VH-VL binders against TBCC domain-containing protein 1 (tbccd1). Designs and how they scored, part 20

Target 1, 147 residues: TBCC domain-containing protein 1 (tbccd1), of Danio rerio (Zebrafish) (Brachydanio rerio) (a4qp31r305to451)
Amino acid sequence: PPGSRLVLMSQVCKQTLAKDSEKLNDVNIKLHRCSEAFIYLLSPLWSVTLDKCRNSTLVLGPVRTSVHIQSCENVRVVCVAGRLTIGGSFNCTIHSLTPTRPLLLPGNASLTLGPFHTQYPTLEDHMASAGLAVVPNLWNQPLLFGV
Short names: E, the ipSAE of ESMFold2; O, the ipSAE of OpenDDE; V2, 0.75 times the mean of E and O plus 0.25 times the DockQ between their complexes.

## First folded at step 11 (VH-VL; framework fv_roconkibart)

Design e6 (from d3 with heavy chain I57T K59R; at its last look DockQ between E and O 0.83; V2 from the best seeds 0.00; counts 0 for: pae E 3.5 > 2)
Fold by ESMFold2, look of step 11:
Structure e6 (fold): chain C 147 residues (1-147), chain A 119 residues (1-119), chain B 112 residues (1-112)
Amino acid sequence: as target 1 above (147 residues)
Amino acid sequence: QVQLVQSGAEVKKPGASVKVSCKASGYTFTRYAMNWMRQAPGQGLEWMGWISPIFGTTRYADKFQGRVTFTLDTSISTAYMELSRLRSDDTAVYYCARDYGFTWEFDYWGQGTLVTVSS
Amino acid sequence: DVVMTQSPLSLPVTLGQPASISCRSSQSLVHSDGKTYLHWYLQKPGQSPQLLIYKVSNRDSGVPDRFSGSGSGTDFTLKISRVEAEDVGVYYCMQGTYYPYTFGQGTKLEIK
């Protein structure tokens, strides 16, 4: 069933990890303690959590529900997502296409938000599979919670 | 017919810069990362870095960071490598090579571009 | 950096005889995805390198059956069962598992 599987990718260090397999379709992804990594997950995903990642770049296929970024440092994320939440993160850059206002939780500093400009083969099919459209994009209308 | 055609040989003085082009044909340019390698005369191969058309991401080997820039012009299927502040030990043949899916399986290489740095 | 060490560096061989080239890495090349990104290239005289073997043991399209790759972890071997004149050149192993991506120093195969 969609959204029933969890894939944990922990301690990916100094590697490029690229996946576009249908085996990742509608999977929950947790990226944990990755560092100096380039990670491309080019499938329609259910949810993604980045936790304690550093000095890394992540390019995600469309995420049906949410992307949650917590306790990250010097991370660049490129995503299409239903919702985007960021907390406890420093010096991060997020390029997004999201139909909801990004939620900025406490503990962030030096965040940069920008629009999504990435293209790859099958992107449009993956967006349709995740139920996401190119408009509206609310990347520039964050909602602050708690400061 | 996959083909990578590089620009011609260059002779440069120390301190100058060089820009090598790599024109691709016979495949979908935007589906592959472009890697750059070099080979000093009589020496082995050295990886310099890559550039991917997916978000224009780059990774440079540390020894070239700050001196090398990779760019793409997807409208003409061409990759570029620019190396600045040239030294005599930058004399080498420079190669482009394509990579699908970040597997480093360089199945097609350019013909090489000799860059000679001499006073 | 992952250091890739090839042996021998010079490999004179009689035509029709077998040849074997060793490649060792300073750490395991098993990627977090479970694959091993160890590749072999041949650079014939005056030519660009060409892919020979990818991911340890897979021959690239058009590579003769006399070439085979094997190994795991940190130790890898390229074998040529019967050397032909067209096999002359420099053989490189290369790892793509860890940044920075690195080549071995090369093994020059010659007919003598």
Scores: ipSAE 0.388, ipTM 0.811, lowest interface PAE 3.5, mean pLDDT 90
Fold by OpenDDE, look of step 11:
Structure e6 (fold): chain C 147 residues (1-147), chain A 119 residues (1-119), chain B 112 residues (1-112)
Amino acid sequence: as target 1 above (147 residues)
Amino acid sequence: QVQLVQSGAEVKKPGASVKVSCKASGYTFTRYAMNWMRQAPGQGLEWMGWISPIFGTTRYADKFQGRVTFTLDTSISTAYMELSRLRSDDTAVYYCARDYGFTWEFDYWGQGTLVTVSS
Amino acid sequence: DVVMTQSPLSLPVTLGQPASISCRSSQSLVHSDGKTYLHWYLQKPGQSPQLLIYKVSNRDSGVPDRFSGSGSGTDFTLKISRVEAEDVGVYYCMQGTYYPYTFGQGTKLEIK
């Protein structure tokens, strides 16, 4: 069923990973220790977790549930997501469209939040598929937790 | 038909900057990344980096970090490469090349732009 | 950086005879997605490079079937079954797996 699968992408270094596949639909993505990478996952996703990634750029298709960024450095994330959480991260920039207030967990420094401004041919269909086609964008209304 | 047309030859002094243009036609400009390479006289090819119009992402080779800048004018389907603080060993033919489908296959190339750096 | 080493660097060939160019990478070119982004380009005299073979063994559009690519991991080969006059130029292998993308030194194919 949707949200039952997990795809682990570990130690993607110094390369571009671009995927646009139905195989990614409603899948949980975990990116672990990626560095100097460009990662494009242009499908409706269930959830995405970034853990200990560095010097990387991620462009994500609509994420139905949540995007979680943890312990990342110099990472740029572009995403449409139901929820956005960021913790323990340094010098990261997140361009997002999210109908819920971003949750900033402890340990962040030098974070930049911005609005989602990216497009690709099938984005609208993907947003619809993810239930995020017509939602407000609260990217600039973060909540601080434990800070 | 896909076509990449680059700007004309340039002659520059050391320390100056050069900006080469690459006008694309025959395809949806924003859908494909544009790569830049150079080739010194009688030498091989050297990759400089790429820019993706749709995603606004850019990757520079470390060798050119801080000295090269890729930009776009999507209204006229044109990519630009600016190289600053020029030196004699920057003398080369510079190429733009389209990346097909994020496969890093450069399926179409510009005709090249000779940049000569001399005192 | 990934070093691409071609051999030979000079390749004189008689018309109608076969030709073979080797390309070796300093590390495996298997990408995280499982694909191998090793490509071959031909730069004819006075022209821009042109894509010949992509992803090890696929001929680009318009490339004659006398051209073939093979290999895996770190060792790759471009073969021309019967060299024609229009095949003269410099052949480059290129890896697009890791940054920075790197080219071989080039192999200059000439007609004897």
Scores: ipSAE 0.890, ipTM 0.944, lowest interface PAE 0.5, mean pLDDT 96
ESMFold2 (binder alone), look of step 11: mean pLDDT 92; pTM 0.938

## First folded at step 12 (VH-VL; framework fv_roconkibart)

Design f1 (from e1 with heavy chain F102Y; at its last look DockQ between E and O 0.83; V2 from the best seeds 0.00; counts 0 for: pae E 4.2 > 2)
Fold by ESMFold2, look of step 12:
Structure f1 (fold): chain C 147 residues (1-147), chain A 119 residues (1-119), chain B 112 residues (1-112)
Amino acid sequence: as target 1 above (147 residues)
Amino acid sequence: QVQLVQSGAEVKKPGASVKVSCKASGYTFTRYAMNWMRQAPGQGLEWMGWISPIFGTEKYADKFQGRVTFTLDTSISTAYMELSRLRSDDTAVYYCARDYGYKWEFDYWGQGTLVTVSS
Amino acid sequence: DVVMTQSPLSLPVTLGQPASISCRSSQSLVHSDGKTYLHWYLQKPGQSPQLLIYKVSNRDSGVPDRFSGSGSGTDFTLKISRVEAEDVGVYYCMQGTYYPYTFGQGTKLEIK
């Protein structure tokens, strides 16, 4: 069932990982302690957590529920997501399309938020399957929480 | 059909910089990453890094970090490599090469650009 | 950095005979995705390199079937079943699994 599986991608270091397989459709993704990596997950996803990653770039297919970025440093994220949450992160850049206000938790410094700019051939089909095809983009209206 | 055409040979003094162009044709420029390699006279190949059209991200080999800059001009389907603070050991033929589908396969290469650094 | 070591560095061969080139990496080239990003290139005299074999054993489009690649982990081989005059040049193995991407020293194939 959708959202029932977790895929852990831990310690992807000094390489590029690119996946567009339908096996990742509606999967929960956790990216943990990745460094000096470029990671492209070009499938419609259920949720994504990025935890303790540094010096990395992530480009995600549309995420039905949430993207959570925590305890990251020098990370660039490009995503379409139902919700975007960022906490405890330093010198990160997030370009997003999200219909909810990005939630900024305590512990962030030097964050840059920007609009989603990425395109790939099946993107619009993936946005439709994630329920994000026709939604407003609130990337520039963050909500500060606990600060 | 696919073609990568590089700018002409250059002669430079130590301490100068050089900018090599690589004009692409025959494919959708923004769908493929561009890699840069060099080859000193009579020597093997050395990877310098890549630039990706997705978000304009780039990776430089650590050896060149701080001296090399890759850029793209998507309006004319052209990639650029600029190397600064040139030394005599930077004398080499510089190649651009297309990365097929993010598979790290350099399927098409430019003709090469000789850069000579001498006093 | 992953060091790629080729053997032999010079390979004189009689026309029509087989040739074999070895490539060894200083560490496993198996990517976190389970694939092995070991590639072979040929640089003919006066030309740019051209892709022959990608991901160990896959021939690029238009590469004759007399070229084959094999190996796993750290040990890889390129074979030419019957060498032709057009095969003259320098052969490079290359790994694309770990940054920085690295090439072997090259193997110069010449007709005796």
Scores: ipSAE 0.307, ipTM 0.776, lowest interface PAE 4.2, mean pLDDT 90
Fold by OpenDDE, look of step 12:
Structure f1 (fold): chain C 147 residues (1-147), chain A 119 residues (1-119), chain B 112 residues (1-112)
Amino acid sequence: as target 1 above (147 residues)
Amino acid sequence: QVQLVQSGAEVKKPGASVKVSCKASGYTFTRYAMNWMRQAPGQGLEWMGWISPIFGTEKYADKFQGRVTFTLDTSISTAYMELSRLRSDDTAVYYCARDYGYKWEFDYWGQGTLVTVSS
Amino acid sequence: DVVMTQSPLSLPVTLGQPASISCRSSQSLVHSDGKTYLHWYLQKPGQSPQLLIYKVSNRDSGVPDRFSGSGSGTDFTLKISRVEAEDVGVYYCMQGTYYPYTFGQGTKLEIK
């Protein structure tokens, strides 16, 4: 069922990974220790976790539940997501469309939040599939938790 | 048919900047990344980097980081490569090339732009 | 950086005879997605490079079937079953798996 699968992408280094496969639909994605990578996952996803990624750019299809960024450095994330959480991350830039207030956990420094500004041909369909077709964008209303 | 037409030859002094254009036609410009390569006289090919119109992302080879800038004018389907602080060893033919499928298969190339740097 | 090494660098061939070019990478070119982004280009005299083979063994559109690519991991080969006059030029292998993308030195094919 949706949200039951986990795809681990670990140690993607110095390369571009571009996927738009239906096999990614409603899958949980974990990106672990990716470095100097460009990662494009252009499908409606269930959840995405970035853990210990560095010097990388992530462009994600709509994420139904949450995007969690943890312990990342010099990472740029572009995403539409139900929820956004960021912790322990430095020099990161997140361009998002999220109907909930981003949650900033402890340990962040030099974070930049911006609005979602990207498009691709099937984005609207993917947003609809993810239940994010028509939602407010609270990208600029973060909540500080435990700070 | 797909075509990439580059700007004409340039002659520059050391320390100057050069901006080469690459006008695309025959396909949806924003759908494909544009790569830049160069080839010094009698030498091989060297990758400089790429720019993605639709995602607003770009990658420069470390060798050129801080000295090269890729830009786009999507309204006229044109990509630009600007190289600053020119040196004599920047003398080369510069090529734009379309990236098919973001897999770095350069299926269409511009005709090349000779940039000569000499005092 | 991934070093691409071609051999030979000069390839004189008699018309109608076969030709073979080797390309070796300093590390495996298998991408995280499982594919191998090794491509072959031909630069004819006075022209821009043109794609011949992509992802090891796929001929680009319009490329004659006398061209074939093979290999895996770190060792790749481009073969021409019967060389024609229009095949004269410099052949380059290129890896598109790791940054920075790198080319071989080039193999200059000439007619004897």
Scores: ipSAE 0.902, ipTM 0.947, lowest interface PAE 0.5, mean pLDDT 96
ESMFold2 (binder alone), look of step 12: mean pLDDT 91; pTM 0.917

Design f2 (from e1 with light chain G96A; at its last look DockQ between E and O 0.92; V2 from the best seeds 0.00; counts 0 for: pae E 3.1 > 2)
Fold by OpenDDE, look of step 12:
Structure f2 (fold): chain C 147 residues (1-147), chain A 119 residues (1-119), chain B 112 residues (1-112)
Amino acid sequence: as target 1 above (147 residues)
Amino acid sequence: QVQLVQSGAEVKKPGASVKVSCKASGYTFTRYAMNWMRQAPGQGLEWMGWISPIFGTEKYADKFQGRVTFTLDTSISTAYMELSRLRSDDTAVYYCARDYGFKWEFDYWGQGTLVTVSS
Amino acid sequence: DVVMTQSPLSLPVTLGQPASISCRSSQSLVHSDGKTYLHWYLQKPGQSPQLLIYKVSNRDSGVPDRFSGSGSGTDFTLKISRVEAEDVGVYYCMQATYYPYTFGQGTKLEIK
């Protein structure tokens, strides 16, 4: 069922990873220790976790539930997501469309939040599939938790 | 048919900047990344980086980081490569080349732009 | 950086005879997606490079079937079954698996 699968992408280094396969639909993605990578996952996803990624750019299809960024450095994330959480991350830039207030956990420094500004041909369909077609964008209303 | 037409030859002094244009036609410009390569006289090919119109992302080879800038004018389907602080060893033919999808293969190339840097 | 090494660098060939060019990479070119992004380009005299083979063994549109590519991991080969006059030029292998993308030195094919 949707949200039951996990795809681990670990240690993707110095390369571009681009996927737009239906096999990614409603899958949980974990990106672990990616470095100097450009990662494009252009499908409606269930959840995405970035853990200990560095010097990388992530462009994600709509994420139905949450995007969680943890312990990342010099990472740029572009995403539409139901929820956004960021903790322990430094010099990161997140361009998002999220109907909930981003949650900033402790340990962040030099974070930049911006609005979602990217498009690709099937984005609208993917947003609809993810239940995020028509939602408010609260990208600029973060909540500080435990700070 | 797909075509990439680059700007004409340039002659520059050391320390100057050069901006080469690459006008695309025959396809949806925003769908494909544009790569830049150069070739010094009698030498091989060297990759400089790419820019993606759709995603607004760019990648520069470390060798050129801080000295090269890729830009786009999507209204006229044109990509630009600006190289600053020119040196004599920047003398080369500069090429733009289309990146075919996510295959990272360059299926169409511009005709090349000779940039000569000399005192 | 991934170093691409071609051999030979000079390739004189008699018309109608076969030709073979080797390309070796300093590390495996198998991408994280499982594919191998090794391509071959031909630069004819006075022209821009043109794509011949992509992903090791796929001929680009319009490329004659006398061209073939093969290999895996770190060793790749471009073959021309019967060399024609229009095949004169410099052949480059290129890897696009890792940043920075890198080219071989080039192999200059000439007619004897």
Scores: ipSAE 0.880, ipTM 0.942, lowest interface PAE 0.5, mean pLDDT 96
Fold by ESMFold2, look of step 12:
Structure f2 (fold): chain C 147 residues (1-147), chain A 119 residues (1-119), chain B 112 residues (1-112)
Amino acid sequence: as target 1 above (147 residues)
Amino acid sequence: QVQLVQSGAEVKKPGASVKVSCKASGYTFTRYAMNWMRQAPGQGLEWMGWISPIFGTEKYADKFQGRVTFTLDTSISTAYMELSRLRSDDTAVYYCARDYGFKWEFDYWGQGTLVTVSS
Amino acid sequence: DVVMTQSPLSLPVTLGQPASISCRSSQSLVHSDGKTYLHWYLQKPGQSPQLLIYKVSNRDSGVPDRFSGSGSGTDFTLKISRVEAEDVGVYYCMQATYYPYTFGQGTKLEIK
């Protein structure tokens, strides 16, 4: 069933990790303590949490529910997501397509938000699979909570 | 069918810059990363970094960070490597090589570009 | 940096005899995805390098079956079951598991 599995990717360092397998379809992903890494997860995903990652670049396939970025430093994220939430993060850049307003929680500094700008061959099919085809992009309308 | 054709040999003075081109044909340029290597005369191979046209990402080997820049012109399927503040130990044959997605296997290489740096 | 050490650096061989080249890494080359990104290249005289073996043991297209690769972790071997004249050149191992990607020093194979 969709959203029933968690895949933990912990302490990926100084390497490129890339996956486009159907086995990642509709799973929850947690990226934890990754550093100096390039991570490409090019499947339609259920949710993604980035926790305590630093000096890394993440390119995600469309995420049906949410992308949550917490306690990250010097991270670049490229995603299509139902929701985007960022907290406790420093010097991060997020390029997104999201139909909801990005939520900025306490503890952020030096965040840059920008529009989604990436293409790969199956992207449109993956967006449809995640229920995010032909949706508005509210990347530039963040909300502040608890600030 | 796959070809990587590099620009011709160059002679440069110390302190100058060089820009080597690598024109790709016979495959979808935007699906592959382009890697750059060099080989000093009588020496082994040294990886300089890569650039990926599909994701807008690049990685430079630390020893070249700040002196090397990779760029792309996807309209003509061409990758460029520019090395600045040249010194005599930058004399080498410079190679481009493609890498499919995430395999990091350099399956096709350009013919090489000799860059000679002499005072 | 991961240091790749090849042995021998010079390999004179009699035509038709086997050859073996060792490549050792300063740390395990097992990637977080479970694969080992250890590759072998041949640079024939006057040519650019060409891929022979990828991910330890897989022959690239058009590579004769007399070439085989093996090994794991930090210790890898390229074998040529019987050397032919066209096998002359410099053989390099390379790791692409960790940045920066690094090559061994090269093994020059030549016919005695």
Scores: ipSAE 0.429, ipTM 0.821, lowest interface PAE 3.1, mean pLDDT 90
ESMFold2 (binder alone), look of step 12: mean pLDDT 92; pTM 0.936

Design f3 (from e1 with heavy chain I54Y; at its last look DockQ between E and O 0.91; V2 from the best seeds 0.00; counts 0 for: pae E 2.6 > 2)
Fold by OpenDDE, look of step 12:
Structure f3 (fold): chain C 147 residues (1-147), chain A 119 residues (1-119), chain B 112 residues (1-112)
Amino acid sequence: as target 1 above (147 residues)
Amino acid sequence: QVQLVQSGAEVKKPGASVKVSCKASGYTFTRYAMNWMRQAPGQGLEWMGWISPYFGTEKYADKFQGRVTFTLDTSISTAYMELSRLRSDDTAVYYCARDYGFKWEFDYWGQGTLVTVSS
Amino acid sequence: DVVMTQSPLSLPVTLGQPASISCRSSQSLVHSDGKTYLHWYLQKPGQSPQLLIYKVSNRDSGVPDRFSGSGSGTDFTLKISRVEAEDVGVYYCMQGTYYPYTFGQGTKLEIK
């Protein structure tokens, strides 16, 4: 069922990974220790976790539940997501469309939040599929938790 | 028919900047990344980087980082490559090339732009 | 950086005879997605490079079937079954798997 599968992408380094496969639909994505990578996952996803990624750019299709960024450095994330959480990350930039207030956990430094302004041909369909087609964008209303 | 038409030859002094244009036609400009390569006289090809119109992302080869800038004017389907702090070994033919499918298959190339750097 | 090494660098061929160019990479070109992004380009005299083969063995549109690509991992080959006059130029292999993308030195094919 949706949200039951996990896809681990570990140690993607110095390359571009671009996927728009139906096989990514409603899966949980974990990116672990990716470095100097450009990763485009252009499908409606269930959840995404970035852990210990560096010097990378991530462009995501709509994420139904949450995008979690943890212990990342010099990472740029572009995403539409139900929820956004960021912790322990340095010099990261997140361009997002999220109907909930981003949650900033402890340990962040030099964090930049911006609005989602990216597109690709099937984005609108994917947003609809993810239940995020018509929602408010609270990208600029973060909540600080435990800080 | 897909076409990439680049700006004309340039002659520059060391320390100057050059901006080469690449006008695309025959396809949806924003859907494809544009790559830049150069070729010194009698030498091989060297990759400089790419820019993606849709995603607003670019990648520069480390060799050119801080000295090269890729830009776009989507209203006229044109990509630009600006190289600053020119030196003699920047003398080369510069090419734009379309990337098909983000797989680094450069299926269409511009005609090339000769940039000569000499004192 | 991934080093691409072509051989030979000069390839004189008699018309109608076959030709073969080798390209070796300093490391495996198998991408994290499982594909191998090794491409071949031809630059005819006074022209821009043109794509011949993409992803090891796929001919680009309009490329004659006398051209074929093969290989895996770190060793790749471009073959021309019967060389024609229009095949004169410099052939480049290129890897698009790892940054920075790199080209071989080029192989200059000439008619004897």
Scores: ipSAE 0.896, ipTM 0.945, lowest interface PAE 0.5, mean pLDDT 96
Fold by ESMFold2, look of step 12:
Structure f3 (fold): chain C 147 residues (1-147), chain A 119 residues (1-119), chain B 112 residues (1-112)
Amino acid sequence: as target 1 above (147 residues)
Amino acid sequence: QVQLVQSGAEVKKPGASVKVSCKASGYTFTRYAMNWMRQAPGQGLEWMGWISPYFGTEKYADKFQGRVTFTLDTSISTAYMELSRLRSDDTAVYYCARDYGFKWEFDYWGQGTLVTVSS
Amino acid sequence: DVVMTQSPLSLPVTLGQPASISCRSSQSLVHSDGKTYLHWYLQKPGQSPQLLIYKVSNRDSGVPDRFSGSGSGTDFTLKISRVEAEDVGVYYCMQGTYYPYTFGQGTKLEIK
């Protein structure tokens, strides 16, 4: 069932990892301790957590529920997501399309937010499957907690 | 047919910059990454990095970080490599090569561009 | 950086005889996706490199079946079952698993 499975991608280092398999449809993804990596997950996803990643670039297919970025350093994320949450992160850049205000938790510094601008052939179909086909983009209206 | 055609040979002085072009035809330019390699006279191959119009991303080999810039002009299906602050040991043939789906297979190569750096 | 070491660096071969080229990496080339991105190229005299073998053992289209690749982990081999005159050139192994991507030093194959 959708959202029932977790895929952990741990310690992907100094390489490009690219997946567009339907096996990733509606799974929860955790990217943990990845460094100097380019990671492309071009499937409609249920949720994504980036934890303790450094010096990396992530390009995600549409994420139905949430993208959580925590304890990351020098990471670039490109995503479409229902919600976006960032905490404890330094020198990160997030290009997003999200219909909710990005939530900025304590511990962030030097964050850059920008609009989503990435394309791939099945993107529109994936956005529809994630319920994000025609939604407003609130990337520039972050909400601050505990700052 | 797939073809990569590079700009002509160049002679440069130390400290100058060079910009090599690589014009692609016979495939969807924006679907593939473009890699750059070089080969000093009589020597082996060295990877310099890649640029992907598909994902809007680029990677430079650490050795060249800060001296090399990759750019694209998608309207004419052309990739560019610019190397600055040239030294005599930058004398090499520079190649562009297409990457099939981030598999690092380099299935099509340009003809090469000789860049000579001499005082 | 992953160091790719080829042997021999010079390979004179009698026409019609087999040839074997070794490539060793300084660390395992198994990618996080489980695949091994070890490739072989041939650079014929005066030409650009051309892909022969990708991902250890897969021949590129149009490559004769007398070429074969094998190996795993850190040790890889390119074999030519019977050398022909058109096989002359420099052979390179290359790893695409870890940044920076690196090539072996090259093996110059000549007919003697």
Scores: ipSAE 0.481, ipTM 0.844, lowest interface PAE 2.6, mean pLDDT 91
ESMFold2 (binder alone), look of step 12: mean pLDDT 92; pTM 0.935

